# Ledger of designs, part 28: VH-VL binders against DNA-directed RNA polymerase V subunit 5C (NRPE5C)

Target 1, 233 residues: DNA-directed RNA polymerase V subunit 5C (NRPE5C), of Arabidopsis thaliana (Mouse-ear cress) (q9m1h8)
Amino acid sequence: MEETMAEEGCCENVESTFDDGTNCISKTEDTGGIESKRFYLARTTAFEMLRDRGYEVNEAELSLTLSEFRSVFGEKPELERLRICVPLRSDPKKKILVVFMGTEPITVKSVRALHIQISNNVGLHAMILVLQSKMNHFAQKALTTFPFTVETFPIEDLLVNITKHIQQPKIEILNKEEKEQLLRKHALEDKQLPYLQEKDSFVRYYGLKKKQVVKITYSKEPVGDFVTYRCII
Key: E = the ipSAE of ESMFold2; O = the ipSAE of OpenDDE; V2 = 0.75 times the mean of E and O plus 0.25 times the DockQ between their complexes.

## First folded at step 14 (VH-VL; framework fv_ecleralimab)

Design q6 (from p3 with heavy chain T55K; at its last look DockQ between E and O 0.70; V2 from the best seeds 0.69)
Fold by OpenDDE, look of step 14:
Structure q6 (fold): chain C 233 residues (1-233), chain A 121 residues (1-121), chain B 107 residues (1-107)
Amino acid sequence: as target 1 above (233 residues)
Amino acid sequence: EVQLVESGGGLVKPGGSLRLSCAASGFTFSNAWMHWVRQAPGKGLEWVGRIKSKKEGGTTDYAAPVKGRFTISRDDSKNTLYLQMNSLKTEDTAVYYCAREYEWYYAFDIWGQGTLVTVSS
Amino acid sequence: SYELTQPLSVSVALGQTARITCSGDNIGSKYVHWYQQKPGQAPVLVIYDDSDRPSGIPERFSGSNSGNTATLTISRAQAGDEADYYCQVWHYSSDYVFGGGTKLTVL
């Protein structure tokens, strides 16, 4: 009687600078709803991200259950219906568009088709593409032809909101004045601040720009709070 | 198009006063940190002072040579930057440029064409 | 006060590479910006953050910064590159500081 030891697939800790606790989504047997569940999770995280970036988000979209999502969008959602278009709270004339891409490889043709499709959208100042497939170099270059900033997120990066991880330190984004005060207070040069890369999941989530500074507070019992600053590079 | 246009330059006697204006267009002026930079005839660039955005306190800083004599202000409703110059000296003779600070970089990405201020007896 | 030193003039032959230096104490720990000024015109930002180029600035313009010296490099010099060039930094005690400027002559 050979006891087949079930190899518990330990989710390899990707040493990201922030421990992206990829909760192993248990393979629950709901085979038919996997796609809808992925879109639900990604769309929910996208709304949370947009809220945290200062966009006007309807609370009903943030509280939507998987069941409600499936009721509205079905088990096989139409990608166009999943789109999010919301205004910036500080400037309602500026809108961001979130587009969910299909599973097909993203080509220059795909990008051009998208450009044509969204050309009638007035007030777009940014776009987020949620990717389910690889984008080639030519398609990436074609994104620079848009008259606004385009960000890309693998759908996997949106399945979990990184800010909801229990072990996340308190993060505060400094304004330009606060940054300058920090530099003056400590007689620091800009390059003397510890760095955080633009590719960091946290930086991408909040849409932080180069030269911005974040205050990070770690609470360690019993030692207390430890504060550090990092500059985006 | 993003543009800055200075005005108000001219001839003034030592000890006199002059007010410069800079009209901004093509960008959200209220969010910008704005600067004055001057250039004496045949000389280099010299920073004069700045005013921060209102959302970040709207405070002003000045170079030592002009401190106490010059005042920078802004009217965001008119997209206009001002430089009030009092107790003018011959050494204040220069082309005065208004400039926008480039986002987070402490650099100047947009400049006006400048206005000439001549302080002479 | 923090000070930046530039050579008064640099000459370059047409199609050759010009290098303009900007020296300052520990300038390598700062970000350096560069401006081009043609006669009778306002300055134009050509390099920011040591090496980044604004939109519309040719790839012939590049920057580097290390130690006590920042360098603006202009490859394949053109007659239209003849101008005054200024380096600039921000300092926590001196605010915005310009170099004395360098006149570039294209021969």
Scores: ipSAE 0.821, ipTM 0.954, lowest interface PAE 0.5, mean pLDDT 91
Fold by ESMFold2, look of step 14:
Structure q6 (fold): chain C 233 residues (1-233), chain A 121 residues (1-121), chain B 107 residues (1-107)
Amino acid sequence: as target 1 above (233 residues)
Amino acid sequence: EVQLVESGGGLVKPGGSLRLSCAASGFTFSNAWMHWVRQAPGKGLEWVGRIKSKKEGGTTDYAAPVKGRFTISRDDSKNTLYLQMNSLKTEDTAVYYCAREYEWYYAFDIWGQGTLVTVSS
Amino acid sequence: SYELTQPLSVSVALGQTARITCSGDNIGSKYVHWYQQKPGQAPVLVIYDDSDRPSGIPERFSGSNSGNTATLTISRAQAGDEADYYCQVWHYSSDYVFGGGTKLTVL
């Protein structure tokens, strides 16, 4: 994983310029500028990730510039305004919600409050929490009581879209029928397919579940396409 | 509270027809792959056939003894699975269960209580 | 066509460990599922994917699968465990295949 160190480095230099007796003012200005950039990067990556997972994402969101983001949300965005709710393209009745969490530790009270807030969001089938703080043991347990899948991403994991930073093979996610046809074609059961770990960053990026199969097409040295299949474990 | 309830069993003469229904509740029926499994009196379990979700093509597969005679269908608006049995034989006498496939596991996690079909002259 | 073989019956004393086998050619390459069926009732899934328990199945039910034999193990057998037990696999050409069933008697 590569991080966007160059942007933070620039803000660090601005911070040092204010060290002549006004540290509080320097911190405030740096924190504001850094915070809006971090949210912009993470939110843009989230939209790209949702598009790649098959959700209907407005192209305007994918092409939003930092200056346009700051014009709409400000230098210190309100977290509620950053939320993303988009329908699945293959089934528009199903929606995913992305919530940007604050900097305070995430507790069972925070999770419970979120559950109450989203009770009126009809059609939610999944949720992603973008975290800026540690989630304690009880808060993590509380997530398992949601009636749908809840994923968590530290905001740092979204500052760079891993699919753009590293050239990647072509990825196709098989549905259940396509998996069965693959198994029949090769006279196999799923125990005999090569595995891919559930915790892998790639698996998390696409939201892959246990037993799903991905088709991976490599187009590199040596010349020509090489196809392999992996089953999530 | 997930339930499957079969109905439509009864006594039929050889060569006759019968239609079984399976009413589903407590889960998203339209996403499920659904099955019929039968058990002759005093005998073991025997897979009869399957229908896939419509989003994955809605295709059917059948065990060899029933191919061409039995037809599985589904009505997602009524959460109902059907088994149309034609050209019935005495060896089709069994309790017929409907069952739900467990996610991606090729296992049956929910079963109905079954309905008895007796084929005799 | 793929076949699964089970013993016709197994007996176990109360509180002891019962083992029910399911034999098949290279069954270790397949995920095995186990069902309990009490007289006059529908089957109940007790083990899936060789060794995993559905919610509500007590830990004394366990499973293993290697080579040509899968085994359902019931520790601390209780009177309520008396039932027929079926193994089942999916096979790429035979589809869903059940074993013949094993009657477990708790003495």
Scores: ipSAE 0.559, ipTM 0.861, lowest interface PAE 1.5, mean pLDDT 85
ESMFold2 (binder alone), look of step 14: mean pLDDT 94; pTM 0.960

## First folded at step 15 (VH-VL; framework fv_ecleralimab)

Design s1 (from p3 with light chain H91K; at its last look DockQ between E and O 0.67; V2 from the best seeds 0.67)
Fold by OpenDDE, look of step 15:
Structure s1 (fold): chain C 233 residues (1-233), chain A 121 residues (1-121), chain B 107 residues (1-107)
Amino acid sequence: as target 1 above (233 residues)
Amino acid sequence: EVQLVESGGGLVKPGGSLRLSCAASGFTFSNAWMHWVRQAPGKGLEWVGRIKSKTEGGTTDYAAPVKGRFTISRDDSKNTLYLQMNSLKTEDTAVYYCAREYEWYYAFDIWGQGTLVTVSS
Amino acid sequence: SYELTQPLSVSVALGQTARITCSGDNIGSKYVHWYQQKPGQAPVLVIYDDSDRPSGIPERFSGSNSGNTATLTISRAQAGDEADYYCQVWKYSSDYVFGGGTKLTVL
């Protein structure tokens, strides 16, 4: 009767003490303070993301402090006032809309109501929905009825800008010409590039499409820079 | 509506020249990679050449049979693609299609109805 | 030069499944696209990236690509599916190659 000692793998909670000077969100019980802070962080990250995607973003929005944010939007921001609408730098006729959703479950009815509300917006070519609740399959299907691409982000994914993490590699997005040059240089077929999934956080942050290629540079002292290429699939 | 409309086809003698035009509408033409594809009567499709967007360098590539004789150009202000054909041969007789490249897929998603070029003595 | 080989013709009974092949050296390492062309009309993209369908293309159209052969499959064939079908690939050398085309007849 060999007692197979089930090695209880101690999931050591690596409390990654992010020693970065991001003050411990002291659990100050001010529930209103927590909500306004979440929207501030998410909205700031959304502006950074839009800038990095090539949209025209006002620097004043990127430099806004939490105190200034609260002075403008209050401790309980109205979701409609949080909306971002900015043009693409390369084509000012194309605008992207960022919409912050409430805490209520997102239904087909909610999506249709939003569609009606934004129908008068001229030049919208894309939309981002910031979600605080789960979206069901029917609501997701209803997003395909928009005449432009709709992306969804859980608000939690926008509380921290993934590109600002100290350990993050440098990511450069190749244009189509640069992709072809890369393939020719290495005598590679498109399918022979290493893959990066569309679900990857960086892919989503940059809004990359299938078949785009990214250059990833890892800097490791003392070994130097290591460069890899990945194709989005 | 997204549309491509070819024009300028006709009858020309061997050694002659012809210029085709393709008018684009319903999309941002300046960002599109554009192609010419031809089809000889009762034959298959043959790629003729491409022009990249200006933002991607605006360079051109040609199929071997037309290289040195044909020139592709574009006027983004007019949403128009051109094919200058010089030193035409009887084997250049075909319907010439203008086509848009489908984003990153190296496929052709939008085609014109084509214009007939006949090279005959 | 890189060449794509298609059968000259394929016949299918109404409501049956048609399969059109496109053969090329290591074509499975490339992405294959398919076009439908009806008499007197421009080609229409029906499959891209081996297996993806453009908007408006029926689910009856599907594609696969492996080894040396890509296949366009048309399930539940309809009279309106009678057309010429062309496979196409791109090479990193900036060459776009079409197959010779296949005439599909619906019986």
Scores: ipSAE 0.826, ipTM 0.951, lowest interface PAE 0.6, mean pLDDT 91
Fold by ESMFold2, look of step 15:
Structure s1 (fold): chain C 233 residues (1-233), chain A 121 residues (1-121), chain B 107 residues (1-107)
Amino acid sequence: as target 1 above (233 residues)
Amino acid sequence: EVQLVESGGGLVKPGGSLRLSCAASGFTFSNAWMHWVRQAPGKGLEWVGRIKSKTEGGTTDYAAPVKGRFTISRDDSKNTLYLQMNSLKTEDTAVYYCAREYEWYYAFDIWGQGTLVTVSS
Amino acid sequence: SYELTQPLSVSVALGQTARITCSGDNIGSKYVHWYQQKPGQAPVLVIYDDSDRPSGIPERFSGSNSGNTATLTISRAQAGDEADYYCQVWKYSSDYVFGGGTKLTVL
């Protein structure tokens, strides 16, 4: 019952629970081990997400192992040390901040405190809050007072990277000019593009905003590629 | 504070030329699509043209009455939009506004105060 | 060219609801934006994408768009709402088109 999965019968065998000091320590601190693993997984997914959104991400952060993570941050990481702040590759003056929130309820006072705490972070153009608690209606409204976009993700949504699914279609994000050229090419008004909901997990993964267009390529073995375009709504 | 300030307006004779400038501040000018919109005295608003961000091609488009006579350019290092007006006609007399396109909405969320161009003999 | 038609003027009593129309062929297929312009001032965006309000615009301002008519609605009209109002669309051929403007008078 160390790093290896428990053998059949070992985890249900009460006679083995007291004879190993390492086993006792692991059982006693199992909550801490689970939390560090959750933060590791979520933080790794966040780095991958930021890279895929076009932010400059250090490759060392993408390849960090759980063991290395624990040696740096411990079994019960200090949440402020987990924060991520990276510049946009295409415009290094623009930065995004990822904040890992604690388990305490998130209130208007919490949001205002965060606003003050980050007020001198020059060039911040977006923020992601990784949540472990529900955010009440008033706290959600308080997020709109930030001068930039604030996204929220329950930590559970970041424990796996959904883009690593084998059969996913290829997603390409159009810039504004590419969207306009598409519209001109097909003689389409902005309202006439098929839609993709803001709440879609891939839309949220890439941080897409209303009016942006994604090119979706479905690869089909018998026929080949099928391409469609969707506008975020 | 997000701000646009036009300058360079004045009196010019028909057939003359004039260059307008628009100084931008408080936002990332290089990412914005920028426009000129004019308003003849006592009349309505009329779109003149636009220039896209350089990262998205930097191309320009013009309304038919000014195509071939007006040229829009930008200098991102100076946060400045320009309108070069050639072969001016009396019907070009107007207050000229620079305007920022609102994100992806094809609307104008920030306007300058305008600069008056008078074309008369 | 695509054209938008607005009434030249509209009057409304204080506290009443004003409606300003913008007519165009199949305007419902386009997003409509609205601007307020007071004398001697630059226009201010008050509605975009038919019905959305920019930050700082009071919820008294609302919009709708269907068929051949878009409408700007100003409920509980105030003296400060007296201004010229312009509708505007974009057409995929790079045309930005304004309506002729409507002078709103608050009585």
Scores: ipSAE 0.515, ipTM 0.837, lowest interface PAE 2.0, mean pLDDT 86
ESMFold2 (binder alone), look of step 15: mean pLDDT 94; pTM 0.956

Design s2 (from p3 with heavy chain R100K, light chain H91R; at its last look DockQ between E and O 0.81; V2 from the best seeds 0.00; counts 0 for: pae E 2.1 > 2)
Fold by OpenDDE, look of step 15:
Structure s2 (fold): chain C 233 residues (1-233), chain A 121 residues (1-121), chain B 107 residues (1-107)
Amino acid sequence: as target 1 above (233 residues)
Amino acid sequence: EVQLVESGGGLVKPGGSLRLSCAASGFTFSNAWMHWVRQAPGKGLEWVGRIKSKTEGGTTDYAAPVKGRFTISRDDSKNTLYLQMNSLKTEDTAVYYCAKEYEWYYAFDIWGQGTLVTVSS
Amino acid sequence: SYELTQPLSVSVALGQTARITCSGDNIGSKYVHWYQQKPGQAPVLVIYDDSDRPSGIPERFSGSNSGNTATLTISRAQAGDEADYYCQVWRYSSDYVFGGGTKLTVL
C-alpha cells in the first residue's frame, strides 16, 4: 500500500513586487477617490491605446494628472463626460468613440439605448465599450447590430498600459506589403507563420485584425535582440 | 451602396489597344487593393493583375500572359481603376471584371458586372 | 505553375448535400476561397479563409481544407444554388490562382 504522497505543489504566490515607483495605492478609504482614480487610469490608457492605433489624440489628454482630472471631472465623474471621440489620422472622416459603462449589468436594453444615443454621431466607424460589469450573451449579440465594429474592454484591463511594462518586447505591426515581403523572403505560406490569438492582450490593445503580422523583438542582455514574427488568428 | 462599374469594353483588332475603367463607390477606394479578373466566353476565371494602395507603395503585379502588354493604374481622386491593354490578341477576348481585395484575406469581396472585350480581325 | 483542379460538374438532388472539391499540391497549407457565379452574373464570394462566410451568405454553405483537397459543402441544396463554383488561392509569389470551375446542377 504505497501511499503516493500527493506533492502539494506550493503555488508560491510570487508576489512580484513590481518595484516600479507606482506608489502603493494607500488604502485611503475614500471610496470616491478610488472611483475617480480608476476612471483616470482607464481613460489615460484608452488615449494611449488610441494614439498607438493611429488616432489623433491631444497630448494634453495624455499628460493630464490625477489632480487635474479630478478638478475637471470630480470625484464621481459623469460617464458621458468621460467619453472620447477622436478621428483617425489617416482618414479624419473616420472617428472612434470610447464609452464608459456604469456598474449596472449590461442588458440588451442598455445596448439599444446606447445605439439610439449615438445614432446622430456622423463618421463613427468604430466604438470601444469600457465595462465595469459582465455583459450577457444577448447584450453581446446586440452589439453586432451596430453599423461598425464594437470592441469591449473590462475596465481592469485598462488600469495599466500593458505596453509600458519594462519586460515587454517591442511590437511592430507590419503592413500588408511588409507581410508579403516577409513571406517571400522566407518562402513561407501564410499558415506557416507562428500564431497569436485575437484574445491576446497586445492584439486587443493594438486592435489588430486576423491575418495581420506583428514583429516581436526581445532584448536580452547580453545575448542581444531576438526577433520573431506572429500572425493573428 | 458598395459598387464597382466597369466601362470601355468593345471590339478591337489584333495588335490594337483598349483602355478599361472601373468606377468605385461606397467604400474607401484609396485604401483598397484592386484587381482585374477576366473570363473568356464559356471559360473559367483568370486573374489579370493587381494594384496595391498608395499607402502600401502602389505597386502592380501581372499574370504571365498579360505581362508587358497590360498596365494597371488608379486615380484615387476619382475613385477609378484603369486597365490599359496594348498589343491585344484574340485570346484576350473576355469579360473583364474589376474586383476589390477583401482586406487581408487575398480574396475578392466586391465585383463589378464586367465589360466585354472582343479582339477579332 | 500552380494549378487547382475541380470536377467539371456535380449534381445534387433538391434538399440534399452537395460537395465540390478543389485539389492542389499542399493546398491545405494555403487559405482557399470560393465563389459562386450564376449565368450572366459576376462572381460572388461565398467562403473565404477555408471556412468563413461573408455577411449574407447562408449557413448552408461551409468550407474545409486539408492535405491536398479543399471542399465546399452546400447542405439542403436549393434550386437557387445552381451555378458555377470556383475555388481560389493566393501564393506568396503574388499570384492569384482560380480552379477551373464546377457546374452544380440541382435535380
Scores: ipSAE 0.829, ipTM 0.953, lowest interface PAE 0.6, mean pLDDT 91
Fold by ESMFold2, look of step 15:
Structure s2 (fold): chain C 233 residues (1-233), chain A 121 residues (1-121), chain B 107 residues (1-107)
Amino acid sequence: as target 1 above (233 residues)
Amino acid sequence: EVQLVESGGGLVKPGGSLRLSCAASGFTFSNAWMHWVRQAPGKGLEWVGRIKSKTEGGTTDYAAPVKGRFTISRDDSKNTLYLQMNSLKTEDTAVYYCAKEYEWYYAFDIWGQGTLVTVSS
Amino acid sequence: SYELTQPLSVSVALGQTARITCSGDNIGSKYVHWYQQKPGQAPVLVIYDDSDRPSGIPERFSGSNSGNTATLTISRAQAGDEADYYCQVWRYSSDYVFGGGTKLTVL
């Protein structure tokens, strides 16, 4: 699913028994165009993801076209200009920051520098790092020193919004009270719910955390709905 | 700094009433499920009751020994949790702790220092 | 009506491993949490969800839970570990239940 966007839109060197004399424009020479397209796709998915998580997202950002993106940010966008900072709809004093990281390896020094750089952002309650490189074990531990949750996404995981696929089940996130009511209704202890891993693409898209429960509805037209519940672990 | 500070403890006679307060800071109080836990002198911990966040119904639950006599309430604009204790008995003598539920774990990650309630003639 | 039973006291020699049990009917189906309480102080969460440590709790604190018994294990016991320890569960009936507490003495 995350590879769907990579399978199209490229002019390939096709072996032909006939030479027609015309050339395709080589895609390998336009690295700025490829870079800007990747950032555009990832940034658009990030905005859609934040909206679906309940953040206040400007409608203009959701409808921005690639051409408009390139007009604003250029062929080789400056990463700092790509950052997203939006408030939570339910509590506008809480903000989330999305940071697009460069291609250099991410070290403890890089994480510490980022921590200092953002220390003056008032009301920041969560952060997402969009990665283009590996993050070693010590760098990952350094992220836990932030006073809020930090998520990481490889940029490749944001090139396609997975919620836009047909035949996907309906997903509803239960709040804590709804979970407790479910458990009481069925006389179930917390451990007895079927699980869904934190690394699952839909779990990560919605930013779900351990212990949250999702209601998954599979609609089958002649038979009706099939409902299951999964607890994040 | 995340903290809970109880107040309002003291000496009361059996049958009397007392209202405890718990001031919260350093976390989003309005999203939290809040609890009272008590500890009689020299004894173990005993759960008293809880109040859920307003957005999740604001409902309360109580341990059997206090049901009908104790009432938990909250004022989210003041980040304050309350325990109204009526018809007090000598068995209610304890240090009363305010506690915050740890996310979705049904555990208590933040505790106040406690306030002593003594019920005696 | 659900009860958790802990031994009243456990002793451990300095540097040795202490084990504090919490017994309850089918406790293995519940997540167990553990608290440390020193005299005159509020409890401190040291283990949650059977075996997870909050930030700041040393790795020598660990937990396990299966069947009818949960266990808090304190490796390389230090003098500062001397305290009362309580287990706690939640039940779907909206009950929060504590064990009776165990006094750990480090000799």
Scores: ipSAE 0.538, ipTM 0.848, lowest interface PAE 2.1, mean pLDDT 86
ESMFold2 (binder alone), look of step 15: mean pLDDT 95; pTM 0.961

